# Ledger of designs, part 420: VHH binders against q9y6x5

Target 1, 379 residues: q9y6x5
Amino acid sequence: LPPKLLLVSFDGFRADYLKNYEFPHLQNFIKEGVLVEHVKNVFITKTFPNHYSIVTGLYEESHGIVANSMYDAVTKKHFSDSNDKDPFWWNEAVPIWVTNQLQENRSSAAAMWPGTDVPIHDTISSYFMNYNSSVSFEERLNNITMWLNNSNPPVTFATLYWEEPDASGHKYGPEDKENMSRVLKKIDDLIGDLVQRLKMLGLWENLNVIITSDHGMTQCSQDRLINLDSCIDHSYYTLIDLSPVAAILPKINRTEVYNKLKNCSPHMNVYLKEDIPNRFYYQHNDRIQPIILVADEGWTIVLNESSQKLGDHGYDNSLPSMHPFLAAHGPAFHKGYKHSTINIVDIYPMMCHILGLKPHPNNGTFGHTKCLLVDQWCI
Key: E = the ipSAE of ESMFold2; O = the ipSAE of OpenDDE; V2 = 0.75 times the mean of E and O plus 0.25 times the DockQ between their complexes.

## First folded at step 19 (VHH)

Design hc10 (framework vhh_8dlx_2; at its last fold request DockQ between E and O 0.97; V2 from the best seeds 0.88)
Fold by OpenDDE, fold request of step 21:
Structure hc10 (fold): chain B 379 residues (1-379), chain A 118 residues (1-118)
Amino acid sequence: as target 1 above (379 residues)
Amino acid sequence: EVQLVESGGGVVQPGRSLRLSCAASGFTVSSNWMSWVRQAPGKGLEWIGDIYYGGSRFYNPSLKSLVTISRDDSTNTLYLQMNSLRAEDTAIYYCAKGKDYERAFDIWGKGTLVTVSS
């Protein structure tokens, strides 16, 4: 039988949660598998971009999902979480589930992973759920495990997505120990549910499972706000995305808009598109707006209205608070091995290797994950 | 003292509903996966459903529409709600504690008898 891989994402699971809270189920998973303590994600550190980077191995500028909110100046289309079903936004790359789906005697499955309910390059997973945040983990787990167990052709690649602890991180802030402890315990228990279900179905020993996340979470405060209205009139620009990385579409001369914003706050960097630091790999896409504002960690960009978020993400991808983790278990992985750091784009070539798929051109480095794999030499 | 004690069984008419309770002692129900199993007269054990750590529930497809498993953390009690009972639902109902990450039980209740008759 061909190798099987289940990719699981708990949105907004900051890497250091593993050090600060107890995760009996996840720790057991790690003990029997591998752990990457820190995963350097892509800039910007938002949900849609990073989830697509995981499954494409591409920087955001390359796969074209450059934010949770996007605007294309040519087609005048908008992208958002409530408007993400147009293949136009996703077709600049080929995600791994499409590659897998197109193989003979294989199929892909998806439970709520971003982009999986959209036909990309005229291909959609044989089994998928339309995104609905109200659908329980139970139902998602039931579907994904049923597909892994009973599908024809067999599901060899599956994804499972869950919205926590991101939603709670936004609500409570990552430093709320009482509330976050409760939230993270629940997540650990869901991991227990996953493992137990796989065991019950006899899938566990032959299934490769990756548990990861797209980004972390940083503490925000009402005392750390950057009000754009104090620097520039809103009539001079269109806001495509707001915080912590604002995407600015000027309605007047770009230079004038830039000059009004460049000294708006000592806690915000303002970049013309061509001046965006190379390390972000966030320049070479038309969907990136002419000006971007990048707030410092923990600072929130606002208009003349109050923000209620106590936690947020999207900041510089070099910040540890933005980093998720990766844990894995299965025939492809070592047992009891811990690794310090990989790049989030490295996951794609690793998954391709595990599944025996030829990877599309990507920004990942397979060498970074060799130490996790039993069939590779650790470099 | 580690034990499970089922209650709520008895004689009930067809079409009625019944809720069974399983009180746990010596361990925490919500920290474990639990199961309901029944045995009809002259038949083998039949799996009804499970509830896992995070509360995910899985049921026997033949019974799914008629049963609901739940738990109360404050009372450390497992429940089985049964609706539209039929004569064929007559059985001894058992609750069991699962072994972590195994397809096995380590603790069983003594069972409670449910008789569905006119």
Scores: ipSAE 0.934, ipTM 0.973, lowest interface PAE 0.4, mean pLDDT 96
Fold by ESMFold2, fold request of step 21:
Structure hc10 (fold): chain B 379 residues (1-379), chain A 118 residues (1-118)
Amino acid sequence: as target 1 above (379 residues)
Amino acid sequence: EVQLVESGGGVVQPGRSLRLSCAASGFTVSSNWMSWVRQAPGKGLEWIGDIYYGGSRFYNPSLKSLVTISRDDSTNTLYLQMNSLRAEDTAIYYCAKGKDYERAFDIWGKGTLVTVSS
């Protein structure tokens, strides 16, 4: 009887890939469910922050995962993709799998969603995988479906994360039609595997499934580099994060560092923390550094004038190239409905509604997703 | 013409390994989910395992340690590797093409006999 939800992310899946490439399996999924064509994500448009925003409904300043590389001046702690297991970083919010895990007669499961292998507020999902990018989609799918099908108390919320098309988007760039077509065909085949497996196990009819992503991808070029070393001596600041949003901790007078950077490139905006645009909701956390540098779309901030990336993300969240999509199917969702846009923070209160959970305070608006749901009036 | 043709069966001694092949004509193996099934003498059909569109593989738990399914897109061929064969593995082995998003098959091979005997 309890409602069940599987949340799936394919990292770096730009919304307009749906129009520019063929997805027979995903299109069949959408035809029998709902599509949100564009999801406006949160600034900065990076992996760890946006995955945590999906599951907390919070802006990055509010949940504390403000970048993929962070520094906390009070504790002197550093965060990176290879140093992300300290619960300290994650404890400024309560993700949905923790709230679900704490309900009577329910449990949560996770196949590698960012943060799910960390005990957040001393709570970890009953079933989870330690992050390892070498673990196949097959193994992740096998584990998550076994846990959904055979657990006591029952798994009612599950997550599944996959690194593509983000990894290939960085490597080739989104404009490389040949390589991206091959990569996206493989992703669509994996969606076919997901749907086929759920049907084979008898889970499909009574499971709500959301397929979404954290951000898109934009084309980069060796002709669009911003060299910081040409503008400021490296000894005058500590570099916390580099591109496309650099996080600068001054070692000398803050105004002097700002003045050296403000005219460094016409393709970069330089903000004192208090001057960061309000629409970014990116100011009120100690992990946001005193100066940030925001590159224009497609520009790369470097120290040494080289980059191996042909695609990147992290830019202004108003850019359509940074936006993912959301598709969903299941008893909670309409069939054959298309919706133009929601905010990524709106996903959390919708998921809480589906699962019968009381949402923690958050920045999402339930009204934005009502039209997706069969039990709501769409007016 | 649409067909599946199994090969590689025969008499094999206990403890040995055997690889069966399934050649497909008239459709692309990698665009479909595919399965191996067997039938021992006097017994019903027993599911061995599947390989799906993206290459995800799922096996009968009782056989999982003994079998591996693979495919070769360049030859449009499905394979079943069987290890440490026992007398109870004597059966006719079939490959089958699944129906998209269903728990059913729409194309079957004629089967290949494997006899595990001294």
Scores: ipSAE 0.759, ipTM 0.914, lowest interface PAE 0.9, mean pLDDT 94
ESMFold2, look of step 19: ipSAE 0.687; ipTM 0.894
ESMFold2 (binder alone), look of step 19: mean pLDDT 84; pTM 0.841
OpenDDE, look of step 19: ipSAE 0.912; ipTM 0.965
ESMFold2, look of step 20: ipSAE 0.707; ipTM 0.899
ESMFold2 (binder alone), look of step 20: mean pLDDT 84; pTM 0.844
OpenDDE, look of step 20: ipSAE 0.914; ipTM 0.965
ESMFold2, fold request of step 21: ipSAE 0.758, 0.727; ipTM 0.913, 0.904
ESMFold2 (binder alone), fold request of step 21: mean pLDDT 83, 84, 84; pTM 0.840, 0.842, 0.843
OpenDDE, fold request of step 21: ipSAE 0.932, 0.932; ipTM 0.972, 0.972

Design hc11 (framework vhh_8dlx_2; at its last look DockQ between E and O 0.93; V2 from the best seeds 0.72)
Fold by OpenDDE, look of step 19:
Structure hc11 (fold): chain B 379 residues (1-379), chain A 118 residues (1-118)
Amino acid sequence: as target 1 above (379 residues)
Amino acid sequence: EVQLVESGGGVVQPGRSLRLSCAASGFTVSSNWMSWVRQAPGKGLEWIGDIYYGGSRFYNPSLKSLVTISRDDSTNTLYLQMNSLRAEDTAIYYCAKGKDYDIAFDIWGKGTLVTVSS
């Protein structure tokens, strides 16, 4: 029987939540599997880009999902949370569920994972749910486990996505111990539900399960705001994305716009596209706008309106607060092993290995995850 | 100290509804996997449904349309709502607590008898 893999994402699960809060169910999961304590995600540290990096092994400049909000100057198309269904945005890469179906006569399943309800390279997941935030975890879990259990051809790769603790992190801030404790307990319980359901269906022993996240969360404050209106007239540019990484499309000379913004705040770095630091791997894509503003950790870029978020993400991907974790369990993984750090793009070649798929060219390094796998040498 | 106590059973006419209660002591219902199971006369145990740690509910497909499981955290009580009862629903109904990360039960109620009769 072909190996099976379930990839689960809890959006915005900051790595150090594991140290600061209690997770009985997740800890049991980890005890019988492996843990990567820190996953260095891709810049910018946003939901759509990082989820696509997980399933493609590519930096954002390569897979083309460079933000949650994008603009293409040639086609004049816009990408947003409410407008993400055009294959145009996704076709610059091949996600693993497409590979899974095209390389082998296998099926893929998806519950709300970004991009899974879009035909990419004319291929859509064999089983999927249209994204709807109102759909309960229960229903998502039920569908995923049903497809894993009863599909023909068999589902060998499945994705499950949940919006918490991200939504709550935004609302309460990651440092709100009272509210976040409640939220994280619920998340832990959902992990318990997942494990229990898999056991009840007899899937647990043979299914590889990865639980991870796309990014962390940093504490924001009304006292840490960068008001762009104080630096430049709104008529001089189009805002494509706002905070904490603003994408600026100048309506006047780029240099003039840059000069107006470069000293706007000591807590914000302003980059011309060609001057974006190489370490971000965020330059070689036409969807990246001519000017990028990067706020310091915990600072929020605003216009004349105040921010309502007490937590946010999207900052420098080297910041620990932006890092998620990865836990895994199943026949492919060791038991009781902990690893310090991997890159988020490393997950893709690992998943391809587990599934016996030939990976597309990617930025991941398989060697970084060898110690997690029972069939590999850990050097 | 640790126990489950079912209540609400009795004799009901076909087509009627009935709600069973399961009061837990010594542990928290909302923190555990809970199940309803029944045993009809001369038959084996039949699984009715589960409510998991996070509140996810799963039902026996044969009974799904007729049953609803819920819980009240404030009273630490598990419930089974049954609708459109039939003669074949006559059974002793048990609530049970599942073992943590196991598919077995470690705590059972004594059961409550439901008799569906015209």
Scores: ipSAE 0.632, ipTM 0.851, lowest interface PAE 0.6, mean pLDDT 95
Fold by ESMFold2, look of step 19:
Structure hc11 (fold): chain B 379 residues (1-379), chain A 118 residues (1-118)
Amino acid sequence: as target 1 above (379 residues)
Amino acid sequence: EVQLVESGGGVVQPGRSLRLSCAASGFTVSSNWMSWVRQAPGKGLEWIGDIYYGGSRFYNPSLKSLVTISRDDSTNTLYLQMNSLRAEDTAIYYCAKGKDYDIAFDIWGKGTLVTVSS
């Protein structure tokens, strides 16, 4: 029987929520499987970029989804979370579901993972749901388990995406213990639903399941605003993306725009593209604008307006508040093993190994995940 | 003490709707996965549907369009809404508590009789 894998993301699930809140269902999942306590994600720590990094093993500069909002100067194309279906944006990489379903006697299924409703390299997920945030977890779970159980050729790779705790993290902020306890309890109950349903259908024994996330969340405040309009006139640039990493396309001499911005706030770093720190791996793509502004943790870049968000993400990927976790269970994984950290790009080559797929060139390191797997020597 | 008590049964005409209740004591309904099951006269048990910890619901395909399961945490009560009742829906209706991390049931109600007649 070919190995099967279900990849699950709960958006915005900060790693330290596991230590600070109660998760009886998730902890039972972990007890019978593996935990990676801390996953170092990619810069910028935004939803579309990090979900694509998980399934390609590539840094954002290499896969081309460099932010949730992008502009391509040559084609004049715009990308946003409401305008994300043009394959142009996605075609700089090959995600794992494409590679999987091109294998003989295999298909892929998706319940709303970013990009799975786009024909990337003329190939769309074999079974998928068009993205719609109003679709319940129950319906997503029903569809994905139906496809895993009843498809020909069989579904061997499946994805499931859920918007929480990211949506609530933005609304309340991660420091709101009262509201976040309620939100995280609901998410733990949904993990219970997932596991219970897989058991009821007889899928649990032979299905590998990864539960992870794309990024964390940090607390914001009306006391931590950077007013861009106080430093530079709108007429000097086009704003491609705003906060916490602003993408600036100069309309006048680039050095002049840089000089107007460089001392705007002590809580913001201003980079010319060639000066972006090497550790970000965020330079070598035409979709990265000539100037970027990187706010310090918990600071918000605004244009004369207040921010309605009490929590945000997108900051420096070295910040622990930006890091998710990874848990996994199934025949490929050890039982009761905890691992301290991996890089988010390491997930792709591990998944390829589990599925018996040849990985495309990528930035992940298989050796970082060997200790999670029963078929590997761990030193 | 741990108990499940079904109510709301009785005689009902074909084509009508009926809502059954299952009052739980000694445990919290929303902390468990719960089920409805029925038994027609002279027949075996027939699974109707489940509601899980987070509210996800799954139904017997033959009954899917006719029934809805819900719960009310403030009254610790499980419900079964049945629509377009037919004579073959005559049965004793049971609620059951699922066993944690298992597919089996560990607590059953005594049942409530529904008779669809005219």
Scores: ipSAE 0.674, ipTM 0.889, lowest interface PAE 1.4, mean pLDDT 94
ESMFold2 (binder alone), look of step 19: mean pLDDT 83; pTM 0.833

Design hc12 (framework vhh_8dlx_2; at its last look DockQ between E and O 0.01; V2 from the best seeds 0.00; counts 0 for: pae E 18.1 > 2, placed apart)
Fold by OpenDDE, look of step 19:
Structure hc12 (fold): chain B 379 residues (1-379), chain A 118 residues (1-118)
Amino acid sequence: as target 1 above (379 residues)
Amino acid sequence: EVQLVESGGGVVQPGRSLRLSCAASGFTVSSNWMSWVRQAPGKGLEWIGDIYYGGSRFYNPSLKSLVTISRDDSTNTLYLQMNSLRAEDTAIYYCAKGKDYSIAFDIWGKGTLVTVSS
C-alpha cells in the first residue's frame, strides 16, 4: 500500500507554547514520534503565505501568495480572506495535493487548508470542504478520517486545518496565561481527539501524521502603535496590507511617499521594493508592492483607528515568537527524536519523499529533515 | 471510588424520547474518552457513540439521527439523548470510560434498562 500522510495545522501555534504550557496529548504524540522545536517560517509570517510554503516548499516571492491581502496592478485584482478563490493567485506554484493526484493517480483530501478549495492548475483536491470557519473540528476530523479510510482511489495525502490558537492569540495576546491556558488545553484535547479517532479507525499504525503550524504570535499593546496618518496623507497612497507589514502602493511619486514614511517611526523599517533585505526572499514578485513597511516586534501599524488585537503575527521571520513547531508520527518517522530547527520550506521535500513523489523545484533542503526519517542516514 | 452510575432508564412508549445520565466518580469525564454501549436481549454489545477529550462526538451510523451524546463538566456527568424510540431500542444501556489511546474500556457502569413498549 502506498504511504499515507496527514498534514495538520493549528494556526498560530507558537513554538514556545510547548515550554510554557502543558500538552499531555501532544507530548504523548511527540514521545512516540519526532519533534522539531522551532520551524523558521517564511516572511511575511502570515497564514496564507506560510501554509502555501508548507505545501510547495517555496518562498513567498516564488509561490506568489505574498500576503493575506494582495493587489495585482496589471489585472487590478484583489486577494483577501474573503476573496481567495481565484486560481490566478495560486497558479504560480503547484501544491503537493495537486502533485499527489497528477503524478501517481492518487486521491487527496482537505479540510479547510488554505487553497484546497480552489482549482489550481485545473486540479482540485479529490475531497475537500469549502472553507467555513463555523464548521466544527469534529466535522472536519470526521470527514478527513472517513476519506482516509474509505476512498477509492485511496487518499494518500490529507490536510486538516484549525483556526486556533491564532484567533485567541489575537484576542488575548500570547502572554495572557489564564486565557491562553484554556485555549491551549482545548487544542491539546483536540489533538487527543485526532489520535483517538485514528486509532479507533485502525489508521494510526500506518498513517504518517504531521502536526505543525504556520506562525507564532507576539504580544501587542495599545502603547506600541505606529500611526501612518501622522506621517503621510492618505490620498498619497493605497494601502494594500496594513500590519505588521504594510504594503504601500503610491498614488504620487514613489520617492516622495518613501521620504514621508522613512522616518515615520524608529520602530518601523521602510523599504523600497528593491531594497528589501535578501534574507526575506521577498522581492521577486510583482505582487509585492513598491514600498514595504515592517514594524518591529510587538508594534502595530495603524491608521486613525486603534487596534483591537493584543497579539499579532507577520513580523520578521527570524523572531522566535513567529516560529511554530513540527511534530510527526508514523512509519516514516523515528520515535522519541527531537530536532532543534528546520525551515518551513523543508517540510515539502520531506513530504514528497514520504509519499514517493517527485518534488517540483523548491527552496527546501531535504537534508535538513533526514534525521527525522527512519529510512535516512542521520549525520 | 472509581465508578460510573447510569440512570434514567425505564419503560417508555414508542416514539418517545429519553435522556440517560451517567454520573462519574473518581475521574473527570471531560478528560477522558467516554462511550455509550447497549445490549439488547439475546444480542451482543452494540456501540452507540463516543465523546472524546475535546468534545468531538462520533456515533454509530445506524443510530446517528436518533441519539446525541453530551456531557456536563460541572456535574461530571455524561448524557445520552434518545429520540423517536422504537421497540428494537429495548436494551440495557451502559456508559463506559475508554482507556486512553486504546480501543478498550477500563471502567463500566452497571447499566440502566430501557424498555420500549406500547
Scores: ipSAE 0.902, ipTM 0.960, lowest interface PAE 0.4, mean pLDDT 96
Fold by ESMFold2, look of step 19:
Structure hc12 (fold): chain B 379 residues (1-379), chain A 118 residues (1-118)
Amino acid sequence: as target 1 above (379 residues)
Amino acid sequence: EVQLVESGGGVVQPGRSLRLSCAASGFTVSSNWMSWVRQAPGKGLEWIGDIYYGGSRFYNPSLKSLVTISRDDSTNTLYLQMNSLRAEDTAIYYCAKGKDYSIAFDIWGKGTLVTVSS
């Protein structure tokens, strides 16, 4: 009987929330399973890119989802979180649910993980929900558990996505202890409901469950704004994405645009594409624009002086504030083991191992996750 | 002993075709998921395509009109046919048994260099 895996993401769950807030249900989940305290995600530390990195094991330059907002100059196509259904954007990689359901007697299910409602390589998750943020966590969970229990061929890989604490992190900022305490308590209750539902349905003992996230959140302020209009006229470029990593397509000489921007703020790095630091693995894709602007932590790039965001993410992936966590429980995982760090791209080869799938070529290292797994020699 | 050996690389002029071979030993190609991947100088890994157990093939969309993956069960050999080669196709080409090159249990080749130059 093939093993089963449920991959759960709570968007924007910063790793140090585990230390700074109380999570009785998540802590019990961790106590009976494993914890990776910090997951080093991929640059840029945005939602769509990092969720696709989890399920492909690839850096953004390699899987082609390089931001939440993208432009392709050849086809003149635009991508955004409200315009994400064109398979064109997703087809530079093969996500794990496609590989899984191509196996004999296996299917995949999805409750709103980015990309699961897109026919990637003409293949869409066997069971899925079209993205709709108004659908409750409980309804998403009910659909996932129904599919795990009742499908032919059986669902062996399932995903579940939830928008919190990211949405509230943007709204309040991570330093708003009162509001974030209420938000994080609700999330812990949802984790409790998840575990209870799986136990009640008889799934808990033989289902591997990963609870993770794509990125963290940092505090923003109206005192930390970078005003592009002070440095360059809009007519000189097309703005593909704004903050905290701006994607700039020059309309005039690229060097001239670069020179107008390079001294705009001491709190912003301006990179020509070829000068983007190699440690970002963010250069070798045509969707990465000729100039990017990378704000320092907590700084917001704006076209005017105001911003409604109190928290944001997308910054340098070396920043601890950008790092999520990973917790896991199930027959494949040790009990009570804590691990300091892995790379987010390491999750994919680990999941392939658990499911008995042959991974596509990727940037992950299976050895980094071996200590989490009961069937591996950890040395 | 499990082994993959790529061959057929070399210098080729733009616009020409080239066929790469991947000879497998110690396992049966047709019973396994097989991949071609390339890495251009100074670039990350680029997936070219896969051939699955039953012969289904997936290709990178940017390359799908230019490449064909096939296999010969009688010689236990995987092939990559590349047409209309361009300078940007200069890379080391690897075949793999459905595993990443960096994974300790991966079955991979050493690669074959293709240089597209006039």
Scores: ipSAE 0.000, ipTM 0.229, lowest interface PAE 18.1, mean pLDDT 89
ESMFold2 (binder alone), look of step 19: mean pLDDT 83; pTM 0.832

